# Designs tried in a protein design chat: VH-VL binders against Isomaltosyltransferase (ctsY). Part 24

Target 1, 124 residues: Isomaltosyltransferase (ctsY), of Sporosarcina globispora (Bacillus globisporus) (q8rqv0r968to1091)
Amino acid sequence: VEYEAEFGVQSGVSTNTNHAGYTGTGFVDGFETLGDNVAFDVSVKAAGTYTMKVRYSSGAGNGSRAIYVNNTKVTDLALPQTTSWDTWGTATFSVSLSTGLNTVKVSYDGTSSLGINFDNIAIV
Below, E stands for the ipSAE of ESMFold2; O stands for the ipSAE of OpenDDE; V2 stands for 0.75 times the mean of E and O plus 0.25 times the DockQ between their complexes.

## First folded at step 19 (VH-VL; framework fv_sipavibart)

Design a6 (from k2 with heavy chain L100R; at its last look DockQ between E and O 0.03; V2 from the best seeds 0.00; counts 0 for: pae O 12.5 > 2, placed apart)
Fold by ESMFold2, look of step 19:
Structure a6 (fold): chain C 124 residues (1-124), chain A 122 residues (1-122), chain B 109 residues (1-109)
Amino acid sequence: as target 1 above (124 residues)
Amino acid sequence: EVQLVESGGGLVQPGRSLRLSCAASGFTFRYYAIHWVRLAPGKGLEWVSGISWDSGSIGYADSVKGRFTISRDNAKNSLYLQMNSLRAEDTALYYCAKDRWYRKDSYGMDVWGQGTTVTVSS
Amino acid sequence: QSVVTQPPSASGSLGQSVTISCTGTSSDVGGYNYVSWYQQHPGKAPKLMIFYVSKRPSGVPDRFSGSKSGNTASLTVSGLQAEDEADYYCSSYAGSNLVFGGGTKLTVL
């Protein structure tokens, strides 16, 4: 299941369309201030380990974002440099989710680096 | 200590050329987009041209396209504006301004020079 | 080419709030979240007050705030002080250009 960043709950960030190759209706940028984030309501049928995929662009270098589940930080996800701001990568990691509703947040916190263009997440 | 200093302004006749320079100091120039913005009496601020940190994206206002050329020399921490076929309406105070974001455009200019005056008169 | 419109003047009393508008189109103010506001005192270079619609650079007082709705961005200055008397310009990304509004002269009464 894919969750478009532009339809998540945005804090300190906004949707833009000035770089090609995004899915849906746009991508999110503007990660600058600690606590800038996009949050998603993710429901799963069973507690367990899932694969989370983050589609992004990082044209300025090797970036990173903190991932939170239910307000607990679960990782600092590396976002390797992309060739340009118009090229996109996918970063993956394993995430533990509880049965039912989980709040998943892609956040700029004290261990995060660089601006990115954030397109979507997928939980598989 | 972050500073931009414009130079090369002067009085010229219509149809002539002039080259403006902007010298940067106190920051790593090559990582930031830089813009030219002008202030004319009765017209306010007008964006003239901008160049991305890697020179891969260049823009011009419609009023100057085909006449003005922006360029940068990262080794000299310098931005240039070649102004050809000058017109009376190009008379203004020309500012150099730095974009805020590292290797990404915010289109917000956080450091400005004091400007250099161009007067086009016959 | 995109055009952005500001009122030529605005005024408010000390301690009050003033809002300055910046109206464009869906191709600029309405289409992107790259709107900035600049303050310029006579004889001085412009100062960035707001960028990315509503973000405030370090050193800008929190009584300056930005927002937008549809094709109109707004700068609100609350708790007006004498030093706020200046020209204010908005700018917006417009797909290939930046565009500036014509400026607003803010008078503090």
Scores: ipSAE 0.645, ipTM 0.898, lowest interface PAE 1.6, mean pLDDT 93
Fold by OpenDDE, look of step 19:
Structure a6 (fold): chain C 124 residues (1-124), chain A 122 residues (1-122), chain B 109 residues (1-109)
Amino acid sequence: as target 1 above (124 residues)
Amino acid sequence: EVQLVESGGGLVQPGRSLRLSCAASGFTFRYYAIHWVRLAPGKGLEWVSGISWDSGSIGYADSVKGRFTISRDNAKNSLYLQMNSLRAEDTALYYCAKDRWYRKDSYGMDVWGQGTTVTVSS
Amino acid sequence: QSVVTQPPSASGSLGQSVTISCTGTSSDVGGYNYVSWYQQHPGKAPKLMIFYVSKRPSGVPDRFSGSKSGNTASLTVSGLQAEDEADYYCSSYAGSNLVFGGGTKLTVL
């Protein structure tokens, strides 16, 4: 199951459809300023380590976003440059989740760089 | 891990009522529209009803309009279908399904339960 | 009440390609891009294979593809495998409701 960015709880960002290749109904745009973030509710039946995938486009260069789980920063996720804004990449990392409902937040914080287009996340 | 579980099916006589429930686990209904879809014996899938994420948009198939009522409880991560004035032709396996979109006009239903069986017979 | 039509059956040999049509009107299949395709094996719940005419959910092989022309949407299954034998349903937005096609039984020879 994928969690579309345009349906996440958004702060400081917008939604757009003006680039090809996105999933769902659109993607998050304007994700380029300190404090911008998109949060998702993710529930798991057992605590443990999971694989999280972030689908994004970064036509302007190598980007980065901070990942927060339950209000704790877990990693700075590198988002290598894509061929164009119509090309989407997938960044993956391991994440620890608690039993039940978790809040996963993709955030632009003090360690982040560049504006990106954010399409979805997936928990595996 | 991600699943929907329907319940509440059973055998009832025509004219009676039944209430189906759908419980989600592994994800939340919060952002998505949810649908009821049924499969009658020897027939194909039939869309029954859908409800948007905020319950602000609800739709029913003509075959059930005025008899069935869809509702959701986001806090309980659950969907319901109140079925009144049941008919023999309502006999089917009833699925609940999560949409990829928040509106009932659907961007594809990507999570389905295994269904609960409703049999209407005298 | 919109009616969306599928052929009741389709068949193809292993490794071949098969196309299933889904024909509606300008008020449903032809009027919107909210066309989805589902695969259903006996005794199993439906599985989303294509949405928004041609988009694949994560985990769906790229040998499944979707397209639309006029009032007809199409699902193409290339490189047919034995496990592809199943019922396939299209769906579309239709005014204020959703509608499913009648389903197509795909047999792999």
Scores: ipSAE 0.000, ipTM 0.627, lowest interface PAE 12.5, mean pLDDT 92
ESMFold2 (binder alone), look of step 19: mean pLDDT 91; pTM 0.935

## First folded at step 20 (VH-VL; framework fv_sipavibart)

Design g1 (from a2 with heavy chain W101Y; at its last look DockQ between E and O 0.06; V2 from the best seeds 0.00; counts 0 for: pae O 10.1 > 2, placed apart)
Fold by OpenDDE, look of step 20:
Parts: structure tokens; sequence; C-alpha cells
Structure g1 (fold): chain C 124 residues (1-124), chain A 122 residues (1-122), chain B 109 residues (1-109)
């Protein structure tokens, strides 16, 4: 299941469409400052380990974002540089989710780096 | 049991072709990137190629670009390496290795086959 | 293609600690946290010991630890045991490729 970033609960970011290749109706832009984040309500049928994919663009260099699940930081996700801002990459990691509703938050915190464009997440 | 089994290795002359196969079992094959890694005699591990779960992302070492082609058949839980224009320096034990994640975010290769030996010699 | 350098050999006494370095550039080891370490005994397939710089797969004892500073990642093996004698390889994402270090032969004295 994919969750478009532009439909997440946003803080400190904006939405844009001025780069090609995004999914949905847009992407999150201005994701570059401490405190910026996008949160999603993710429901799963059973508790367990899932694969989370983060679709992003990072034309300026290697970025990173902190991933929080239910208010707990689970990882710092490296976001390797993409060829351009019109080129989108996918970063993946394993994440533990509780049965029912979870809050997944992609954040710029003290360990994060560089501004990125954020397109969507997928839980599989 | 999670398992990878390589096959297709053999002795060939320079310039010839060989096709390696890797059969996967015990895990959801199309959830993971898969790699070929080789070990030449007296040398260290060398990454050869990798392919994402959906074949949407493929990479090659500079040493094999233009000569080797990686592919996968998710319906058959199989990975392949077509090796053309083989050279003596391609002589090695070839492993297929399962990544923990998708290719562009490699979190390490946690399952390895036993390897299949390729020998290129006149 | 990126070049990642390891010392060709390392040694330590039983019960002691040894650290193996893996030095790259800002385009690989220093640029990404996708650094892994593998242990390989003679005639065996490599085994993943550390991934993402410092994370351990299940079943790997905590006496194996990983870290990174700048362009250098490090594997530390504490409480050395005889079975730790093996070749150790680091690997790193390098933009378009994965790269392995040259390997380090660890001898337990």
Amino acid sequence: as target 1 above (124 residues)
Amino acid sequence: EVQLVESGGGLVQPGRSLRLSCAASGFTFDDYAIHWVRLAPGKGLEWVSGISWDSGSIGYADSVKGRFTISRDNAKNSLYLQMNSLRAEDTALYYCAKDRYYRKDSYGMDVWGQGTTVTVSS
Amino acid sequence: QSVVTQPPSASGSLGQSVTISCTGTSSDVGGYNYVSWYQQHPGKAPKLMIFYVSKRPSGVPDRFSGSKSGNTASLTVSGLQAEDEADYYCSSYAGSNLVFGGGTKLTVL
C-alpha cells in the first residue's frame, strides 16, 4: 500500500509539482530544516516486520531522514543522491509495526542531512 | 530453510559465453534484491552485479559492464548471469547472494549460495 | 570505480580485541551508511556480520561491533575466540555499484 507524501500530515514542508516523475498529485518540497516532518497513519492486519519503501529525489547529494514509528525513532534512513531532481530513488528498510493503526513519521532531525523531495512511502 | 543454489559453472575458453543460474527457496524471492559476487583464486570478494526485486534497477561492476547481463525470473525464483566475452580474469567462484532489502538500499547480503566455479582458460 | 582499503592482515590474542578498518571516500564509505561486514572461513560462503555500519543480524554475537568515522568504517571483534580466525570483508554502496574491501585475514594468536 502506497501513501502519497502530499497527503500526509505535514509540518514545516510544502507541496510541489515542478519536477517530473512524481506519483500521485505532487510531492513534498522544502523538506530541509530541523523539525520538518510528514506523518502517515498506517494500518496493518497483524503485528510484525514489514518492508517500508521511501520514494524520494535528492539531486543535491546524499541525504538522510529519521523514521519514527509510534513516536519512537527506528532508523536513520540514507537517501543516496539521485541523478537529478527529476529522478526518483527508493530507499527501503524493515520496520516493526503493531497490529492496527501505526503512525509512521519521516522526519528531519538532528541526524538528518540535505533537502530532499519526498514522493511517497509504501508498506509491503 | 532459506537457500540459494548456483549452477552453470564450468571450464571455457576466452571469448566464449556461459550462463549461470541461481535457484532460491525458503523466502519471498521478489521481496529482495539479489547479487552476484565472485571470489577469484588468491583474491578477495568482488561484487559483480545486482538486480532489484522487480528488475527495475540493475548495476554492474566496471569490470563486467557490456559483457555480463543479470536477470531474474520471479515466477521461477531464479536469478541468472549471462557472461559473454569471457576473460581469464573472470575465473572465480561465483556466488549469488540475497540482499536484506531492495538494491538501492543494500543492508547487506544475508544469504549466500555455495557458489559455482567458472574457469576461463586457453 | 571506488576503491575501499582494508589492512591485509590483523591479529590478536585470545580474549583480546581487534579492530579492522575499512577506508573509502566520501563517495562510498563516507557518503553512505550502507556499510556491511562479512566473515568468511576457508571453503565456506561469506557470512553477514554487520550491516548499516553497526547493526547486527540475529545470531551474531554482540562482541562484533561496527562503527564509522569520516571515510573509515571499523569492525571491532572483542573477546577474540579461536573461531573468529577468518577473512573479513567490508562492503559499501558506492552510488552505482557495491564495492568490497580487499579483505583482512584475522589471525587469533
Scores: ipSAE 0.007, ipTM 0.625, lowest interface PAE 10.1, mean pLDDT 93
Fold by ESMFold2, look of step 20:
Structure g1 (fold): chain C 124 residues (1-124), chain A 122 residues (1-122), chain B 109 residues (1-109)
Amino acid sequence: as target 1 above (124 residues)
Amino acid sequence: EVQLVESGGGLVQPGRSLRLSCAASGFTFDDYAIHWVRLAPGKGLEWVSGISWDSGSIGYADSVKGRFTISRDNAKNSLYLQMNSLRAEDTALYYCAKDRYYRKDSYGMDVWGQGTTVTVSS
Amino acid sequence: QSVVTQPPSASGSLGQSVTISCTGTSSDVGGYNYVSWYQQHPGKAPKLMIFYVSKRPSGVPDRFSGSKSGNTASLTVSGLQAEDEADYYCSSYAGSNLVFGGGTKLTVL
């Protein structure tokens, strides 16, 4: 299931369209201040380990974002540099989710680096 | 201290050329987009041109496209504006300005020079 | 060509609030979240007051705030001080170009 960043709950960030190759209606940028984030309500039928994919662009260098599940930080996800701000990468990691509703955040916190363009997440 | 210093302004006749320079110091020049913005006497600010940190993205206002060329030399921490076919309406105080964000779109110009005056008249 | 419109003047009394508008189109102010506001006193370089619609650089007082609705961005200056008397300009991304508004002369009465 794919969750477009522009339809997540945005805090301190905004949707833009000035770079090519995003899915949906845009991408999210403006990660600058601690706590800037996009939050998603992710519902799963069974507790377990799922694969989370983050589609992003990081044209300035190797970036990173903190991933929170139900207000608990679960990783600092590396976002390796992309060739440009018009090219996109996918960062993948395993995430444990509870039965039913989970709040998943892609966040700029004290261990995060660089601006990124954030397109979507997928939970598989 | 972070500084931008413009130079190369002067009085020129219409149809002639002028080259403006902007010297940067106190920050890592290669990490930021830089812009030229002008202020005409008794009028407002006008964006003239901008160039990304690596020169990979360049923009011009329609009023100057084809006549002006922006460039940068990151080894010399310098921004340039080659101004050809000058017109009376190009008369203005020309600022260089640093974009805020590290190697990204931001379009917030957080450091400005004091400007260099270009006067185009007979 | 993109055109962004500001009122040519605005005024308010000391301690009151004033709001300056910046109206464009869906191809600039309405289409992107790259709107900035600049303050310029006579003989001085412009100063960045707001960027990214509503974010405030370090050192800018919190009585300056920015917002956007549709194709119109707004700068609000609350608790007006005498030093707020200046020209104010908005700017917006407009595709491969940037565009400035025509400027607003703010008078503190």
Scores: ipSAE 0.589, ipTM 0.886, lowest interface PAE 1.9, mean pLDDT 92
ESMFold2 (binder alone), look of step 20: mean pLDDT 91; pTM 0.936

Design g2 (from a5 with heavy chain W101H; at its last look DockQ between E and O 0.09; V2 from the best seeds 0.00; counts 0 for: pae O 5.1 > 2, placed apart)
Fold by ESMFold2, look of step 20:
Structure g2 (fold): chain C 124 residues (1-124), chain A 122 residues (1-122), chain B 109 residues (1-109)
Amino acid sequence: as target 1 above (124 residues)
Amino acid sequence: EVQLVESGGGLVQPGRSLRLSCAASGFTFDDYAIHWVRLAPGKGLEWVSGISWDSGSIGYADSVKGRFTISRDNAKNSLYLQMNSLRAEDTALYYCAKDRHYRKDSYAFDVWGQGTTVTVSS
Amino acid sequence: QSVVTQPPSASGSLGQSVTISCTGTSSDVGGYNYVSWYQQHPGKAPKLMIFYVSKRPSGVPDRFSGSKSGNTASLTVSGLQAEDEADYYCSSYAGSNLVFGGGTKLTVL
């Protein structure tokens, strides 16, 4: 299942459409201040390890964002440079999710870098 | 210290041309979009034109499209505005303004010059 | 051509709050979150006060705040001080171009 960034719970960030190639109705940008994030309620039928992916654009260089699950940081996800701000890449990571509802955040924290455009997140 | 300095303004008759220059210093010019914004009496600020850090994206206000050409020379840390077929309505103080964001569209201008005056009058 | 509308003037007494509006359409203020506010004192260059609707650059006092609802962005200046008397302009991305509002002269009474 695919979670569009523009329909996540946004904190300090905003939905925009000024770059082509996003899914849904837009993408999210404006990751600038520590704690800026998009949060998603991700529901799974069984506890376990899941592979998730982030669709993004990082036209200025190799970026990164912190991933939190249920308010616990699980990784600093590398977001390798894309060829332009209209070109989209995918970065994958593994997370442990509990049965039922989990809050997954894509966050700008003290180890995050550069601006990015965030399109969606999905369970692979 | 971060600075933009405009030059090339003056008094010209309608239908003539001017070329404005903007010299940048104190930051990596090649990493930022730069824009021209003008201030006219009674009309306030008007965005005129903008050019991305690599010249890959260029925009013009409808009022100047086809008459004005923006360009940049990253080797010289300079931005230019070629203004052709000038009209009385182009009379304004012309500012050069820097986008705040490293190699990304933000459309927020954190550094401005002091402006250069263009007067178009018979 | 896209346009955005500001009231031509606003006023408040020392210590009060004042809100200045910037009204556009779904093709600019309502359609994108690239809205900025600038302060301009007479004879000076504009100064960026708010960007990205509500973010404040370093060195701008926190009594300046921005917000947006629908097609209208707002700048709120709380705790008015004499030095806040100036012209205020909003700007918004509008697709292939950028548009400024007509400006608001803020008078501190």
Scores: ipSAE 0.399, ipTM 0.841, lowest interface PAE 3.3, mean pLDDT 92
Fold by OpenDDE, look of step 20:
Formats: structure tokens, sequence, C-alpha cells
Structure g2 (fold): chain C 124 residues (1-124), chain A 122 residues (1-122), chain B 109 residues (1-109)
């Protein structure tokens, strides 16, 4: 299941369409400052370990974002540089989710780096 | 800590010139557009001028066109405002302000200096 | 040169909600989504409260919200607190430059 970043609960960020290759109706832009975040309500039928994919563009260099699940930081996700801002990459990691509703937050915290464009997340 | 510090203000007579400076620290200066905004006594904020991260785009308010020149020295993390042919109505507290967005124009300023006062009076 | 208009003053009681308007034209407020709001306390530099019409910078309480309809942008401050008493300015991209509203003095009663 994919969750478009432009439909997430946003703080400190904006949305845009001025780069090609995004999914949905747009992407999250301005994701570059401490405290910026996008949160998603993610529901799963069973507790367990899932694969989370983050689709992003990072034309300026290697970025990173902190991933929080239910208010707990679970990882610092590396977001390797993409060829351009019109080129989108996918970062993947394992995440533990509880039965039912989870809050997944992609955040720029004190360990994060660089501005990125954020397109979507997928839970598989 | 991200910081902007203005300097160069002072008291001058009409027709004279001043050069303001803005020193930036705590962020990659050449990744952001920087602007001058002024606050005249008893008035509101007024955008004066802006310059893109690479100096490729420059804008001026109509009130200062032809008299003021904005520039930046990315190697020195500095913004400048050359003010010529100063008028009484140029009297104001002059802020430098950082655009929020990385190498883009958001026209939203997330960091401001403390300002430097320019007084134009005969 | 674009003119963006704000009411010179607004007031509200503690805990209440107040809305400040920012009216421009189709060449500025109505033409672009580059509307920002700033809070300024006496003797302090302006603080960015809203950008892109409705987006909050990190650290800005969610009781501050922004919207736009037609040529008028609005800042709503809910749950008014004493510290909200300040001057508020809107700004808008205006095609070739930036324009500020005249500012609104918000008094908390």
Amino acid sequence: as target 1 above (124 residues)
Amino acid sequence: EVQLVESGGGLVQPGRSLRLSCAASGFTFDDYAIHWVRLAPGKGLEWVSGISWDSGSIGYADSVKGRFTISRDNAKNSLYLQMNSLRAEDTALYYCAKDRHYRKDSYAFDVWGQGTTVTVSS
Amino acid sequence: QSVVTQPPSASGSLGQSVTISCTGTSSDVGGYNYVSWYQQHPGKAPKLMIFYVSKRPSGVPDRFSGSKSGNTASLTVSGLQAEDEADYYCSSYAGSNLVFGGGTKLTVL
C-alpha cells in the first residue's frame, strides 16, 4: 500500500509539482529544516515486521531522514543522491508495526541531512 | 546556530550614500536567497530587495530602483546593500532575511537579523 | 505596484479565536500561493508563522492557521494566548517582487 507524501500530515513542508516523475498529484517540497516532518496513518491487519519503502529525490547530495513509528525513532534512513531532482530513488528498510493503526513519521531531526523531495511511502 | 547580523547603518544627510552589510553564519549561505526588508518608524514592513543564491536573479522594490544595489559575496557569507541618493523616506530599520527554501524562492523568510538603523535627515 | 491591505487592528479574548485578513489582487495574493505571515513583537525581528498560504514552520503552534479565498488570505489564531499580542504582517509574491501588508496590531483582551 502506497501513501502519497502530499496527502500526509505535514509540518514545515510544502507540496509541489514542478519536477517530473512523481507519483500521485505531487510531492513534498521544502523538506529541509529541523522539525520538518510528514506523518501517515498506516493500518495493518497483523502486528509484525514489514518492509517500508521511501520514494524521494535528492539532487543536492546524500540525504537522510529519521523515521518514527508511534512516536519512537526506529531508524535514520539514508537517502543517496539522485541523478537530478527529476530522478527518484527508493530507500528501503524493515519496520515493526502494531496491529491496527500506526503513525509513521518521516522527519528531519538532529541526525538528518539535506533537503529532499519526498514522493511517497509504501508498506509491503 | 543560524544567524544574520546587519551592520552599516547610521545617520546621513539626504543625497548621501550608505552601504549595509549582512553577515551570515550557521548555514550554507550560497544555498539561499537573501533579502532586505525595512521597517520605517510608525510604518510596516517593506520589502526592499532580494538576490537569489547564485545572484542570477535580483529584484528591487519600485521605491528603491535605480538607487539601491543588492549584492552578495558567497565566499564571505555576506550580503550587501549599496544605498545611493538616500531620501528621508529611506529612514528605517533594515533587516536582512533568509529565504526558507534551498536554492528556490519560497518568498518566506525564516531567519532575520536584528536589523541596522538608517536615518536620513538634513 | 501592488497594495496588500490588512486591518490596522484586531482583538480577541484569551482562549478565543481571531482572524486577520490580507486582501490583494489577482496579481499577488490571488494569483500566487506565496503568501506568508509574520509575527513581530516590539523590539524583535519578525517571525515566520505561515508560508505557502497555510504551511506552518516547525515550532509554530497549530493554533496558527492560514487560508486563502480569492484575493484574500487569512491568518487565524485560535486559543488566543497573551503572548500572541503582536503585530502581524502578511506578504505575497507579486510577479516580480514581494509585497507586505500594512500590518495588524493584535490585542489580546
Scores: ipSAE 0.020, ipTM 0.672, lowest interface PAE 5.1, mean pLDDT 94
ESMFold2 (binder alone), look of step 20: mean pLDDT 93; pTM 0.950

Design g3 (from a2 with heavy chain D31Y; at its last look DockQ between E and O 0.17; V2 from the best seeds 0.00; counts 0 for: pae O 5.2 > 2, placed apart)
Fold by ESMFold2, look of step 20:
Structure g3 (fold): chain C 124 residues (1-124), chain A 122 residues (1-122), chain B 109 residues (1-109)
Amino acid sequence: as target 1 above (124 residues)
Amino acid sequence: EVQLVESGGGLVQPGRSLRLSCAASGFTFDYYAIHWVRLAPGKGLEWVSGISWDSGSIGYADSVKGRFTISRDNAKNSLYLQMNSLRAEDTALYYCAKDRWYRKDSYGMDVWGQGTTVTVSS
Amino acid sequence: QSVVTQPPSASGSLGQSVTISCTGTSSDVGGYNYVSWYQQHPGKAPKLMIFYVSKRPSGVPDRFSGSKSGNTASLTVSGLQAEDEADYYCSSYAGSNLVFGGGTKLTVL
């Protein structure tokens, strides 16, 4: 299931459309201040390990974002440099989710780096 | 001290050319997009041109397209504006200004020079 | 190129609030979140007060705030002080270029 960043709950960030190749109606940028984030309500039918995919652009270099599940930080996800701000990459990792609703947050915190364009997440 | 210093302004006749320079210091120049913005009496601020950190993206105001060329030399921490076919309406105080975000455009200019005056008069 | 519209003047009493508007179109102010506000005193370079609609650079007092609704961005200056008397310009990304408003002369009465 795919969750568009522009439909997540945005804190300190906003949706823009000035780079092509995003899914949905736009991408989110503006990550600058600690705590800037996008949050998603992710519902799964069974507790277990899922693959999370983050679709992004990182034209300035190797970026990173903190991932939170239910208000607990689970990783600092590496977001390797993309060729340009008009090209998109996918970063993947394994995530444990509880049955029912999980709050998943892609956050700029003290261990995060660089601006990015954030397009969506997918849970597989 | 983060600074931008413009130079190369002067009095020129219509139809002639002039090259403006902007020298950067106190920050890593190739991290940021840089813009030219001009101020003319009665017209306020007008964006003229912008160039990304690597020169890969360049923009011009419609009023200067085909006549002005922006460039940068990252080894010299310098920005340039080649101004050809100058007109009276190009008379202004020309600023260079640094975009705020590292190798990403915010279109917010957080450091400005003091400007260099261009007067186009016959 | 797009153009954005500001009132040519605004005024407010010492200690009060004033709001300056910046009206564009869906191709600039309404279409993107790259709106900035600059303060310019006579003989001085512009100073960035607000960027990205509502973000405030460090060193800018929190009595300066920015917002937008639809095609109109707003700068609000609360607790007006004498030194706030200046020209104020908005700017917006406009797809292939950057556009400035015509400026607003703010007078503190």
Scores: ipSAE 0.687, ipTM 0.909, lowest interface PAE 1.4, mean pLDDT 94
Fold by OpenDDE, look of step 20:
Structure g3 (fold): chain C 124 residues (1-124), chain A 122 residues (1-122), chain B 109 residues (1-109)
Amino acid sequence: as target 1 above (124 residues)
Amino acid sequence: EVQLVESGGGLVQPGRSLRLSCAASGFTFDYYAIHWVRLAPGKGLEWVSGISWDSGSIGYADSVKGRFTISRDNAKNSLYLQMNSLRAEDTALYYCAKDRWYRKDSYGMDVWGQGTTVTVSS
Amino acid sequence: QSVVTQPPSASGSLGQSVTISCTGTSSDVGGYNYVSWYQQHPGKAPKLMIFYVSKRPSGVPDRFSGSKSGNTASLTVSGLQAEDEADYYCSSYAGSNLVFGGGTKLTVL
């Protein structure tokens, strides 16, 4: 299941459509400052470990974002540089989710780096 | 080092034309929108024109619309401002300024050149 | 074209706080979060101090802060220092173009 970043609960970021290759109706940009975040309500039928994919663009260099699940930091996700701002990459990691509703937050915190464009997440 | 260097300013008579250039270095030029901003004597900063990273979006202040043309050459890391039908009120120090992002709507202009002076006088 | 208004001058004593307003309309300051603030010392190029209403570029002290309410954005400079004396300009996206405020001369007493 994919969750578009432009439909997430946003803080400190904006949305745009001025780069090609995004999914949905747009992407999140201006995601570059401490405190910026996008949160998603993710529901699963059973508790367990899932694969989460983050689709992003990082033309300026290697970025990273902190991933929080139900207000607990679970990882610092590396977002390697993409060829250009029109090129989108996918970062993947394992995430533990509880039965029912979870809050997944992609955040720029003290360990994060660089501005990125954020397109979507997918839970597999 | 990230740098912008303006050139092309000078003294011209009203109605004449002038072309400003801005040479960029130290950053990936085609990742960012670039703007022209001017400072007239005794006045404040005035946004003149802006152009997105791919020239797909261009804007002009009403005061220069129809007379000025902004353009960029990403291969040459250069920004230009063709100024036609110059008026006395166009007299100013003209800055080129790099935006923090690729879009024309400013996410903050974080790098400025030293400016080039344009004087329009009879 | 949009008109964004700043007070022509502001002043504060060393160590104190001063707030500079930037008032526009729902078509510019009130309509978008693309509000920036610039500091300019005499004979120098402007320096970006705040962007996106309240974000600070790296290297800008946290005593500079930005906010927005309605159609008015504000720059607050706390713990005023002598070097803060400068002209300050707000800017805003205005739908199709950008606009600067008229500028505020900040004097540190």
Scores: ipSAE 0.018, ipTM 0.708, lowest interface PAE 5.2, mean pLDDT 93
ESMFold2 (binder alone), look of step 20: mean pLDDT 90; pTM 0.930

